# Designs tried in a protein design chat: VH-VL binders against Basement membrane proteoglycan (unc-52). Part 28

Target 1, 184 residues: Basement membrane proteoglycan (unc-52), of Caenorhabditis elegans (q06561r450to633)
Amino acid sequence: KDRLMFAGDAEGVTISDIEERTIDRNTPFSFFKTGYLTFDGTTDGVAKYWRLPQRFLGDKVTAYGGKMEFEIEFSGSGHHSSEPMVVLKGNQNILVHRVRNQEHVLRSDSPVRITVETYETNYEQLNGAAATREDLLMVLADLDAFLIRATHVAHQTSTSLGDVSWEIAVDRYTPDGLALEVEQ
Short names: E, the ipSAE of ESMFold2; O, the ipSAE of OpenDDE; V2, 0.75 times the mean of E and O plus 0.25 times the DockQ between their complexes.

## First folded at step 13 (VH-VL; framework fv_potravitug)

Design y2 (from v6 with heavy chain T99R; at its last look DockQ between E and O 0.62; V2 from the best seeds 0.74)
Fold by ESMFold2, look of step 15:
Structure y2 (fold): chain C 184 residues (1-184), chain A 117 residues (1-117), chain B 108 residues (1-108)
Amino acid sequence: as target 1 above (184 residues)
Amino acid sequence: QVQLQQWGAGLLKPSETLSLTCAVYGGTFEGYYWTWFRQPPGKGLEWIGEIYHSGSTNYNPSLRGRVSISVDTSKKQFSLKLRSVNAADTAVYYCARGRYYQWFDSWGQGTLVTVSS
Amino acid sequence: EIVLTQSPGTLSLSPGERATLSCRASQSVSWSYLAWYQQTPGQAPRLLIYGASYRATGIPDRFSGSGSGTDFTLTISRLEPEDFVVYFCQQYSSTPYTFGPGTKVDIK
């Protein structure tokens, strides 16, 4: 299991746009909300993403069948973002997760925990086409980016990310015995 | 290749509990949202609810309080119970396989459930 | 919840003709999460289109979908004899997931 606890430290998280054209490595973060990484900056009209650090990247095939979880809180109003909540990039492929019923799930000043199990059935291609198991395994085999949406509504005044975890590197049962972990 | 086979009693009296079971063959159970629908005679489909393989459920609010869906992952089965039936519950009931994004690529054969008078 | 309407209720055409079926939503359907199904009497629905425009596996290319927001279209470029059945749209952007009332494609 890999985790980000945000106990007064950003733990290598940065902010970027979805295409990673602009990566802000010097963003001033607030930690006064226990267990959260908070950004209170003004919007610039470009949807922002929490960009997870290197330890969440690389060969993550053993995360298949596990789950990722994180907490979200924001303050603001207006229309909800049309951007994906989770973006995984690897082997020149992009898979995304969009939260169902997000206008009911994501409410201003109301923390929510998002859980996404690592199965292709919970992901789409960026354009909305279905993801295959092969797509997901290829992305996980050489994961280049793991992004979590930071901009949730049009008139946002603050955004927070908390308690990030991802199940990785566990033994799995097969019909003929336990599967071995994949190593680079 | 995945196939869904459903069964259960098709004739009920008012106030009884509808109980249907759906078994999944030829495919994986994990990662899918196992879903029930119904279709009253001559009408469109109504989404009843879903269960994820791990047991998490979502139900149509119009049926909340009367409906429960359960899963048995070891048997690759999921079941529908609808309590306190009446004539308005007469319909063909279907099980289906869905992804997180609820479009349904595989369906059971359907079970006509008739609630008398 | 999102209410779907379909027009026309019945579409009378001959084999080989082009069919255009409409689905309108009472609210915007996020990310074009709209599916189309075909249903032959006495059978379960068959998925044709998901995501407004993506054909499901094994669906012939005479079926195509388009649209966004509140207005969606299913097109059958050349009707085959087996296509004279009922078609439903379905939204999956918000719970409860809802279906349209159907359009019957009747042979003249």
Scores: ipSAE 0.690, ipTM 0.848, lowest interface PAE 1.4, mean pLDDT 88
Fold by OpenDDE, look of step 13:
Structure y2 (fold): chain C 184 residues (1-184), chain A 117 residues (1-117), chain B 108 residues (1-108)
Amino acid sequence: as target 1 above (184 residues)
Amino acid sequence: QVQLQQWGAGLLKPSETLSLTCAVYGGTFEGYYWTWFRQPPGKGLEWIGEIYHSGSTNYNPSLRGRVSISVDTSKKQFSLKLRSVNAADTAVYYCARGRYYQWFDSWGQGTLVTVSS
Amino acid sequence: EIVLTQSPGTLSLSPGERATLSCRASQSVSWSYLAWYQQTPGQAPRLLIYGASYRATGIPDRFSGSGSGTDFTLTISRLEPEDFVVYFCQQYSSTPYTFGPGTKVDIK
């Protein structure tokens, strides 16, 4: 299980756009909220993402079937972002997770835990096409980017990330095919 | 190829509880949102509710708390209960397989449920 | 909830002809999360299109979907005898997920 906790250090987390054309390696972060990494600043325009550090990258095939969790909080107003909440990139493929009914889930100054189990059924291609198990495994086999959306509303003044975890699972053969058992 | 097989009583009296079960064959159970629909005669489909393999549920508010969906992962089955039925609940009920993004690629054969005094 | 309407209610055509079916939403369907289903009388719906324009597995290329926002279209380029059934649209942009009333394609 990979875990990311913040205690006065960004732990290698950076901010970028979804295409990672702009990566800010000198972003000033604050740690006012215990356990959280906070960016204080406007995020108007192009949606920004938390880029997770190297320990979340590489061969992550064993994460299949495992639970991904993180907490987010933001301050601001305006319409919710339509951009994906999670972006996984690997082997020249991109899979995204868009949070459904986020209008009811994401509220200003209200921390929320997001849970995404690592199945292809919980992801889609960036263009909305279905993700296959093969797609997901290919991405996980050489994961080179793990992004979590930092921009949640149109007029955002602050955003925080906390308690990031990603469980791993063990493959097992079942009569129905390959199944996975999550290790915690 | 995944197949859904459903069963349950098709004739009810008013105030009784509808009970249907759907079994999944030939595919994985984990990772999907197992969903119930209904279709009144000659009308469109209505989304009843869903259950994830882990047990989390969402229901259509129109059913005003009369609906309960449960799952038995060990049997790869999920069930629907609709309490206090009336004539308006007469419909063909379908179970279906959905992803997080709720389009449905596999369906049960349907069960006609008739509510009559 | 998002209410879907479909037009026409009934479409009468001959085999080999092109069919155009419309689905309109009462409000914008985010991310083009719109699906089309085919239903033969007495059978369960069959998924044709998801994401407004992507064919489901095994669906012939004579079926195509398009549209965004509030207006969506299902096109059958050349009707086959088995295509003369009912077609429903469904949005999955927001709960409750809703269906259109359907368009019946009749043989002329």
Scores: ipSAE 0.907, ipTM 0.952, lowest interface PAE 0.5, mean pLDDT 94
ESMFold2, look of step 13: ipSAE 0.661; ipTM 0.832
ESMFold2 (binder alone), look of step 13: mean pLDDT 91; pTM 0.912
ESMFold2 (binder alone), look of step 15: mean pLDDT 90; pTM 0.910
OpenDDE, look of step 15: ipSAE 0.884; ipTM 0.939
ESMFold2, look of step 17: ipSAE 0.682; ipTM 0.841
ESMFold2 (binder alone), look of step 17: mean pLDDT 90; pTM 0.910
OpenDDE, look of step 17: ipSAE 0.890; ipTM 0.945

Design y3 (from u7 with heavy chain T99R; at its last look DockQ between E and O 0.73; V2 from the best seeds 0.74)
Fold by ESMFold2, look of step 13:
Structure y3 (fold): chain C 184 residues (1-184), chain A 117 residues (1-117), chain B 108 residues (1-108)
Amino acid sequence: as target 1 above (184 residues)
Amino acid sequence: QVQLQQWGAGLLKPSETLSLTCAVYGGTFEGYYWTWFRQPPGKGLEWIGEIYHSGSTNYNPSLRGRVSISVDTSKKQFSLKLRSVNAADTAVYYCARGRYYQYFDHWGQGTLVTVSS
Amino acid sequence: EIVLTQSPGTLSLSPGERATLSCRASQSVSWSYLAWYQQTPGQAPRLLIYGASYRATGIPDRFSGSGSGTDFTLTISRLEPEDFVVYFCQQYGSSPYTFGPGTKVDIK
């Protein structure tokens, strides 16, 4: 299981855009909310992402069938971002997760826990086509980036990332009917 | 190749509980959203609700309080119960397979449920 | 709840002709999460299009979809005899997931 807990340190998390062209490795974060990494900076009209550190990357095939979880909170108003909530990049492929019913799930000043099980049925290609199991396994086999959306609304004044976890499934399963067991 | 087969009693009296079961053959059960619909005679489809393999459910608000969906992952089956039926519940009921993004690529054969007056 | 309307109610055409079916939503459908199904009487629906424009597995290329926001279109470029059935749109942008009333494609 890979985990991030924020107790006064960013734990290697940085801010970038979805293409990772502008990575701010000296971003001034706040820790006034216990358990959260907070960013109060402007987006400059470009959606920003929490960029997870190296320990969430590399060969993550054993994460298949487990779940990833994280907490988010933001302050602000206006139209919700149309950008994906989760972006996984690996082996020259990009898969994304968009939160369904986003406008009812994500509200200003209301912390929410997002859970995404690591199955292809929860992901799409960036262009909107369905992800296949092969697509997901290929991305997980050499994961280059794991991004979580930080810009949620048009007039955002702050954004926070909380307790991040990614379960590594037990490497015992039946392809046709049994779920992978998860380790905590 | 994935196939869905459904069964259950098709003739009910008012106030009884509708109970249908859907079995999944072929493919994986995990990761999909197992879904129930109904289609009243001569009318459009209505989404009833979904269940994930973990047991997590989401229901149409119009049926909340009367509907429960359950899953048995070892049997690759999921079931619908609709309590306190009346004539307005007369419809063909379908089970279907969906992704997180709720479009449905495989459907059961349908079960006509008639509620007598 | 997003209400879908479809036009026309009935579309009368001959085999080999092009069919254009319209679906309109009462409010914008997030990410163009709009699907099209066909339904033969007495049978379950068959998925044709998802995500407004992506063809489902095994669906012939005469079926295509387009649109975004509130306006969506299904096009059948050349009608085959088996295509003279009912077509429904369905949105999955927000719960509850709703269906249109259908367009019947009738043989002239």
Scores: ipSAE 0.625, ipTM 0.829, lowest interface PAE 1.9, mean pLDDT 88
Fold by OpenDDE, look of step 13:
Structure y3 (fold): chain C 184 residues (1-184), chain A 117 residues (1-117), chain B 108 residues (1-108)
Amino acid sequence: as target 1 above (184 residues)
Amino acid sequence: QVQLQQWGAGLLKPSETLSLTCAVYGGTFEGYYWTWFRQPPGKGLEWIGEIYHSGSTNYNPSLRGRVSISVDTSKKQFSLKLRSVNAADTAVYYCARGRYYQYFDHWGQGTLVTVSS
Amino acid sequence: EIVLTQSPGTLSLSPGERATLSCRASQSVSWSYLAWYQQTPGQAPRLLIYGASYRATGIPDRFSGSGSGTDFTLTISRLEPEDFVVYFCQQYGSSPYTFGPGTKVDIK
């Protein structure tokens, strides 16, 4: 299980856009909220993402079937972002997760835990096409980017990320094919 | 090839409880939202509720707490109970497989449930 | 909630002809999350299109979907005898997820 907690250090987390064309290596972060990484600033325009550090990258095939969790909080107003909440990039493929019913889930100054189990059914291609198990496994086999959306509303003044975890599952053979059991 | 097979009683009296079961064959059970629908004669489809393989459920608020969906992952089955039925609950009931994004790619054959005194 | 309407209610055509079915939403459907289903009388619905334009597995290429926002279209390029049934649209961009009333394709 990979875990990321913040205690006065960004732990290698950076901010970028979804295409990672602009990666800010010198983003000033604050740590006013215990356990959280906070970016104080407007994120108007192009949606920004938290880029997770190297320990979340590489061969992550064992994460298949496991649970991904993180907490987010933001301050601001306006319409919710239509951009994906989670972006996984690997082997020249991109899979995204858009939060279902986020209008009812995400509210200003109200921390929320997001849970995404690592199945292809919880992801889609960036263009909206369905993701296959093969797609997801290919991405996980050489994961080179793990992004979590930092921009949640149109007029955002602050955003925070906390308690990021990604479980590892154990593969097992079943009559229906490969099945996975969450180990931790 | 994924197949859904459903069964249950098709004739009920008012105030009885509807009970249907759906079994999944030829595919994985984990990772999907197993869903129940109903379709009154000559009308459109109504979403009843869903259950994830872990047991997490969501129900249509319009059914006012009469609905219960359960899952047996070991059997790759999930069930629907609708309590206190009346004539308005007469419909063909369908189980279906859904992803996180709520389109449904496999369906059971349907079960006509008639509520009549 | 998003209310879906479909037109026409009934479409009468001959085998081999092109069919164009419309689905209109009362408000914009997020991410073009619009699905089309085919339903033969006495049978369960069959998924044809998801994401407005992507064919489901096993669906013939004579079926195609297009559109965004509030206006969506299902096109059957050349009607086959088995295509003369009912077609429903469904949006899953916003809860509650809703279905259209359906379009019946009749043989002329």
Scores: ipSAE 0.871, ipTM 0.925, lowest interface PAE 0.5, mean pLDDT 94
ESMFold2 (binder alone), look of step 13: mean pLDDT 92; pTM 0.925

Design y4 (from v6 with heavy chain T99K; at its last look DockQ between E and O 0.07; V2 from the best seeds 0.00; counts 0 for: pae O 11.4 > 2, placed apart)
Fold by ESMFold2, look of step 13:
Structure y4 (fold): chain C 184 residues (1-184), chain A 117 residues (1-117), chain B 108 residues (1-108)
Amino acid sequence: as target 1 above (184 residues)
Amino acid sequence: QVQLQQWGAGLLKPSETLSLTCAVYGGTFEGYYWTWFRQPPGKGLEWIGEIYHSGSTNYNPSLRGRVSISVDTSKKQFSLKLRSVNAADTAVYYCARGKYYQWFDSWGQGTLVTVSS
Amino acid sequence: EIVLTQSPGTLSLSPGERATLSCRASQSVSWSYLAWYQQTPGQAPRLLIYGASYRATGIPDRFSGSGSGTDFTLTISRLEPEDFVVYFCQQYSSTPYTFGPGTKVDIK
């Protein structure tokens, strides 16, 4: 199980756009919220993402069937972002997760835990087409980027990320062929 | 390819509980949202609710106090209970397979449920 | 909740003609999360289109979808005899997920 706890350290997380260009390099992260990485940088209309460090990357096929979890909190108002919540890139492919009912789930100044089970049925291709199991396994086999959305509303004043975890699985056989199980 | 087969009693009196079961064949059960719909005769479809393979549920608010959906992962089955039925609950009921993004590529054959007046 | 309307209620056409079916939402459908189904009387719905424009597996090329926001269209480029059935749109951007009332494509 890989985790980021943010006890006064960003643990290699950066802020980027969806193309992984680092932005707002001169705005330091804040840790005043225990267990959170907080960014109070300029809201300039550019979608921003938390870019996860190397230990979440590489060969992650054993994460299939497990779950990704993280906490988010933001302050702000206005329209909710149309950007994906999670972006996975690997083997020259991109899969995304968009939170359904996000206007009910994501509220200003209200921490929320996002859980995404690592199944292709929870992801789409960037263009909105359905993801296949092959798509997801290929992305996981050589994961190059793991991005979590940082800009959630139009007039955002702060954004925070907490308690990131990603569970691994143990191989098992099922009637539908090889499947992966997750151990806590 | 996945196939859904459903069954349950088709004739009910007012105040009884509707109970339907759907069995899943030929596909993975994990990662899907197992869903119930109904369609009154000559009318459009109504989403009743869903259950994730892990047991989490989400229901149409109009039915939330009367509906429950359950899952038996070992049997690859899920079921619908609708309490305190009345004539307005007369419809064809369908089970279906959905992804997180709720478009439905596989449906059960349908069960006509009639609530006598 | 998002209310879907469809027009026309009945579309009378001949085999070989182009059908254009409209679906309008009472508010914007996020990410174009709109699906189209066909339904033969006495049978379960069959998924044609998801995400406003992506054909489901096994759906012939004569079916196409387009639109965004509140205005969506299903096009059948050349009607075949089996296409003279009812078509529903469905949004899945917010709960409760809702369906349009249907458009019957009738042979005449």
Scores: ipSAE 0.652, ipTM 0.839, lowest interface PAE 1.8, mean pLDDT 88
Fold by OpenDDE, look of step 13:
Structure y4 (fold): chain C 184 residues (1-184), chain A 117 residues (1-117), chain B 108 residues (1-108)
Amino acid sequence: as target 1 above (184 residues)
Amino acid sequence: QVQLQQWGAGLLKPSETLSLTCAVYGGTFEGYYWTWFRQPPGKGLEWIGEIYHSGSTNYNPSLRGRVSISVDTSKKQFSLKLRSVNAADTAVYYCARGKYYQWFDSWGQGTLVTVSS
Amino acid sequence: EIVLTQSPGTLSLSPGERATLSCRASQSVSWSYLAWYQQTPGQAPRLLIYGASYRATGIPDRFSGSGSGTDFTLTISRLEPEDFVVYFCQQYSSTPYTFGPGTKVDIK
């Protein structure tokens, strides 16, 4: 299980746009909220993402079937972002997870835990096309980028990320076939 | 490649309501901020407002009291209404696709709206 | 709102020359949320640059953007005949989104 805890250090997390053309390498972060990485700044423009560190990247095929969790909090107003909440890039493919009905889930100054099971049914192509199991496994086989949306509303003044975890599943051969067992 | 096509009346009298519609072709409708602009003759562009496919809107404060933007997701269309027009509202009006929040990579062909008595 | 100004108002140059256009903001443009557009008379604007320095899809490399804070620059390394039109900057760091008044590039 990969886990990201923040205790006064960004732990290699950076901020970028979805295309990763603009990567802020010297972004000042704050740690006022225990366990959280916080960016205090206006994000009214291009949607920004938390870029997870290298330890979340590479061969992550064993993450298939596992549970991804993280907590987000923001301060601001305006309409919710239309951009994906999670972006996985690998093997020249991009898969995204979109949170539906955000107006009912995300509110200013109200932390929320997001859970995404690592199955193709929870992901889609950028254009909204369905992802196949093969698509997801190909991305996980050589994961180049793991992005979590940092911009949640149009007029945002602060955003925080906390308690990021990604369960790793282990394939076990059983008489009944192949089964996945989640490792702690 | 996405294409925007707009239409509506181009000649209005003072106090009438401007009404324009923009249709989106060749791309997804969800995931963008569909936006209206205007450009007076020989001048720069003014942001009028935007709408998300869910119907959420934001307007320029300078026009907020007179502007209404609506969307028909099923038709992939969105519309602009500007009430109580006067001569100062004479301009070429453009619809556009906003990527993320605020830069615009696709535009309608523009509609000249002239307000005269 | 953030007010953008552009200079010069008109820039007279010959084909093949280098063009440098300036855009200045009344306050800092956060995250370099600055775009440049090209507009031919009678046509809609065409996106050239976003994020202050990134070329939009299909834009030739003779166009480049730079700058941060309050000062931004669009550079056309070698003017082509079709480049002699109007150029606008636009900020999207805060609403309402605003444009500069434009710089017209004329043929000398």
Scores: ipSAE 0.000, ipTM 0.556, lowest interface PAE 11.4, mean pLDDT 89
ESMFold2 (binder alone), look of step 13: mean pLDDT 90; pTM 0.903

Design y5 (from w3 with heavy chain T99R; at its last look DockQ between E and O 0.59; V2 from the best seeds 0.74)
Fold by ESMFold2, look of step 13:
Structure y5 (fold): chain C 184 residues (1-184), chain A 117 residues (1-117), chain B 108 residues (1-108)
Amino acid sequence: as target 1 above (184 residues)
Amino acid sequence: QVQLQQWGAGLLKPSETLSLTCAVYGGYFEGYYWTWFRQPPGKGLEWIGEIYHSGSTNYNPSLRGRVSISVDTSKKQFSLKLRSVNAADTAVYYCARGRYYQWFDHWGQGTLVTVSS
Amino acid sequence: EIVLTQSPGTLSLSPGERATLSCRASQSVSWSYLAWYQQTPGQAPRLLIYGASHRATGIPDRFSGSGSGTDFTLTISRLEPEDFVVYFCQQYSSTPYTFGPGTKVDIK
């Protein structure tokens, strides 16, 4: 299980656009909201993403069938973003998750917990076509980016990310016995 | 190769409870949103509700309070109950497989349920 | 909830002709989460198009979809004898998921 708890530290999270062409490595984050990483800065009208650190990347095939969870809170008004909530990039491929019913799920100043189980049925290709199991496994085999949307509404004044976790599926975990045989 | 087979009683009297079951063959059960629909004679489809394999449900508000959907992941089955039926509940009922993004690529064969007067 | 309307109610054409079916939503359908189905009497619906424009597996390329926002179109480039059935749209952007009333494609 990988986790980010934001106890006074950004833990390697940065802000970028969806294409990672602009990565802000010096963003001044706030931690006044316990357990949250908060950004109050003005956006330039470009959708921004929380960019997860290296420990969420690499070979993540064992995450298949598990679940990813995080908490979102924002302040602002206006039309909801049309951008994906989660973006996974790996092996030169991109898969996205869009939150259904987001206008009713994501409300200003109302924290919400988002759960995405790691199944192809919860993801799409960037163009909206269905993800296959093979698509998802290929992305997970060499995960290069894991982005969570930070810009939720048109006139946003604050955005927060909390309690990020990602777990492996129990049935897919290799028993410790196999690992121990190498060291004996 | 996924197949959905559904069964249940097709003739009911007013105030009885409709009960249908759908079994899934030949595919994965986990990760999908198992869904019920109905289609009154000569009319369009109505979404009844969905259940995720972990038991989380969403129902059409028009049927809230009368409907429940349940799942048995070990049997790869899910079931519909609709309480206190009346003539307006006469329809062909379908089960279907949905993704999180709910377009439905596999459907059961349909069950005509008639509520007699 | 999002209400879908379809036009025309009935479309009378001959085999080989192009059919154009319209679906209009009462409010914007997020991410073009709009599907099209074909239904032969006495049978379950058959998925043709999802995401407004993505052809489902095994669907012939004479079927295509387009549109966004509130206006969507299904096109059948050349009608085959088996295509003279009912077509309906369905939105999946918000619950309750809703269906259009259908367009019947009749043979002249």
Scores: ipSAE 0.672, ipTM 0.845, lowest interface PAE 1.5, mean pLDDT 88
Fold by OpenDDE, look of step 13:
Structure y5 (fold): chain C 184 residues (1-184), chain A 117 residues (1-117), chain B 108 residues (1-108)
Amino acid sequence: as target 1 above (184 residues)
Amino acid sequence: QVQLQQWGAGLLKPSETLSLTCAVYGGYFEGYYWTWFRQPPGKGLEWIGEIYHSGSTNYNPSLRGRVSISVDTSKKQFSLKLRSVNAADTAVYYCARGRYYQWFDHWGQGTLVTVSS
Amino acid sequence: EIVLTQSPGTLSLSPGERATLSCRASQSVSWSYLAWYQQTPGQAPRLLIYGASHRATGIPDRFSGSGSGTDFTLTISRLEPEDFVVYFCQQYSSTPYTFGPGTKVDIK
């Protein structure tokens, strides 16, 4: 199980856009909220993401079927972001998780725990196309980016990330040893 | 090939409880939202509710707390209970397979449930 | 809830013709989370399109979907005899998930 616990250190977490064209490795973070990494600044315009550190990357095939959890909190107003909450990149593929009913789940100054179990059914391609089990396993086999959305509303003044965990099971699945479901 | 088969009583009296079960054959059970729908005669479809393989549920508010959905992952089955039925609950009921993003690619054959005195 | 309407209620066409079906939402459907289903009388719905424009597995390419926001369209480029049934749209942008009333495609 991979875990991030913030106690006065960013633990290698950085901020970037979804395409990782802009990666700020010197972003000033604050730790006023116990257990949280906080960015105090406006995120108007392009959606920003928390980039998880190297220990969350690489061969993560054993994470299949496992539970991913994290807590987020933000301050601000305006429309909710339409961008994905979670972005996984690996083997030249991108899978995203968009939170359904987020307008009812995400509220300013109200911490919320997001849970995403690691199944292809909980992800989609960036264009909304369905993700296959093979797609997810290929991404997990060489995961090179793990992003969590940091921008949640149009006029955001602060955003926090906390208690990030990703369950990794031993010898559960392998890409070439897993039988794929026949859809029809 | 994924197949859903459903069964249950098709004739009820008012105030009785509707009970249907859906079994999943082929494919995987985990990772999906197993969903119930109904379609009154000559009308459109209504979403009743869903259950994740782990047991988390969401229901249509229109059913005013009369609905309960349960799951048995070991049997790859999930069930629907609708309490205090009346004539308005007469419909063909369907079970279906959904993802987190709620489009539904496999459906049961449907069960006509008629509520009459 | 998001209310979906469909037009026309009935569409009369001949085999080989192009069919255009409309689905309108009472409010914007986020991420174009709109699906289309085909239903033959006495049978369960069959998924045709999801995400407004993505064909489901096994669906012929004569079926296509388009649209965003509040207006969506299902197009059947060349009607086959088996296509003369009812078509429903469904939004999954917000709960409760809702369906349109359907468009019946009749043979002229």
Scores: ipSAE 0.903, ipTM 0.954, lowest interface PAE 0.5, mean pLDDT 94
ESMFold2 (binder alone), look of step 13: mean pLDDT 91; pTM 0.921

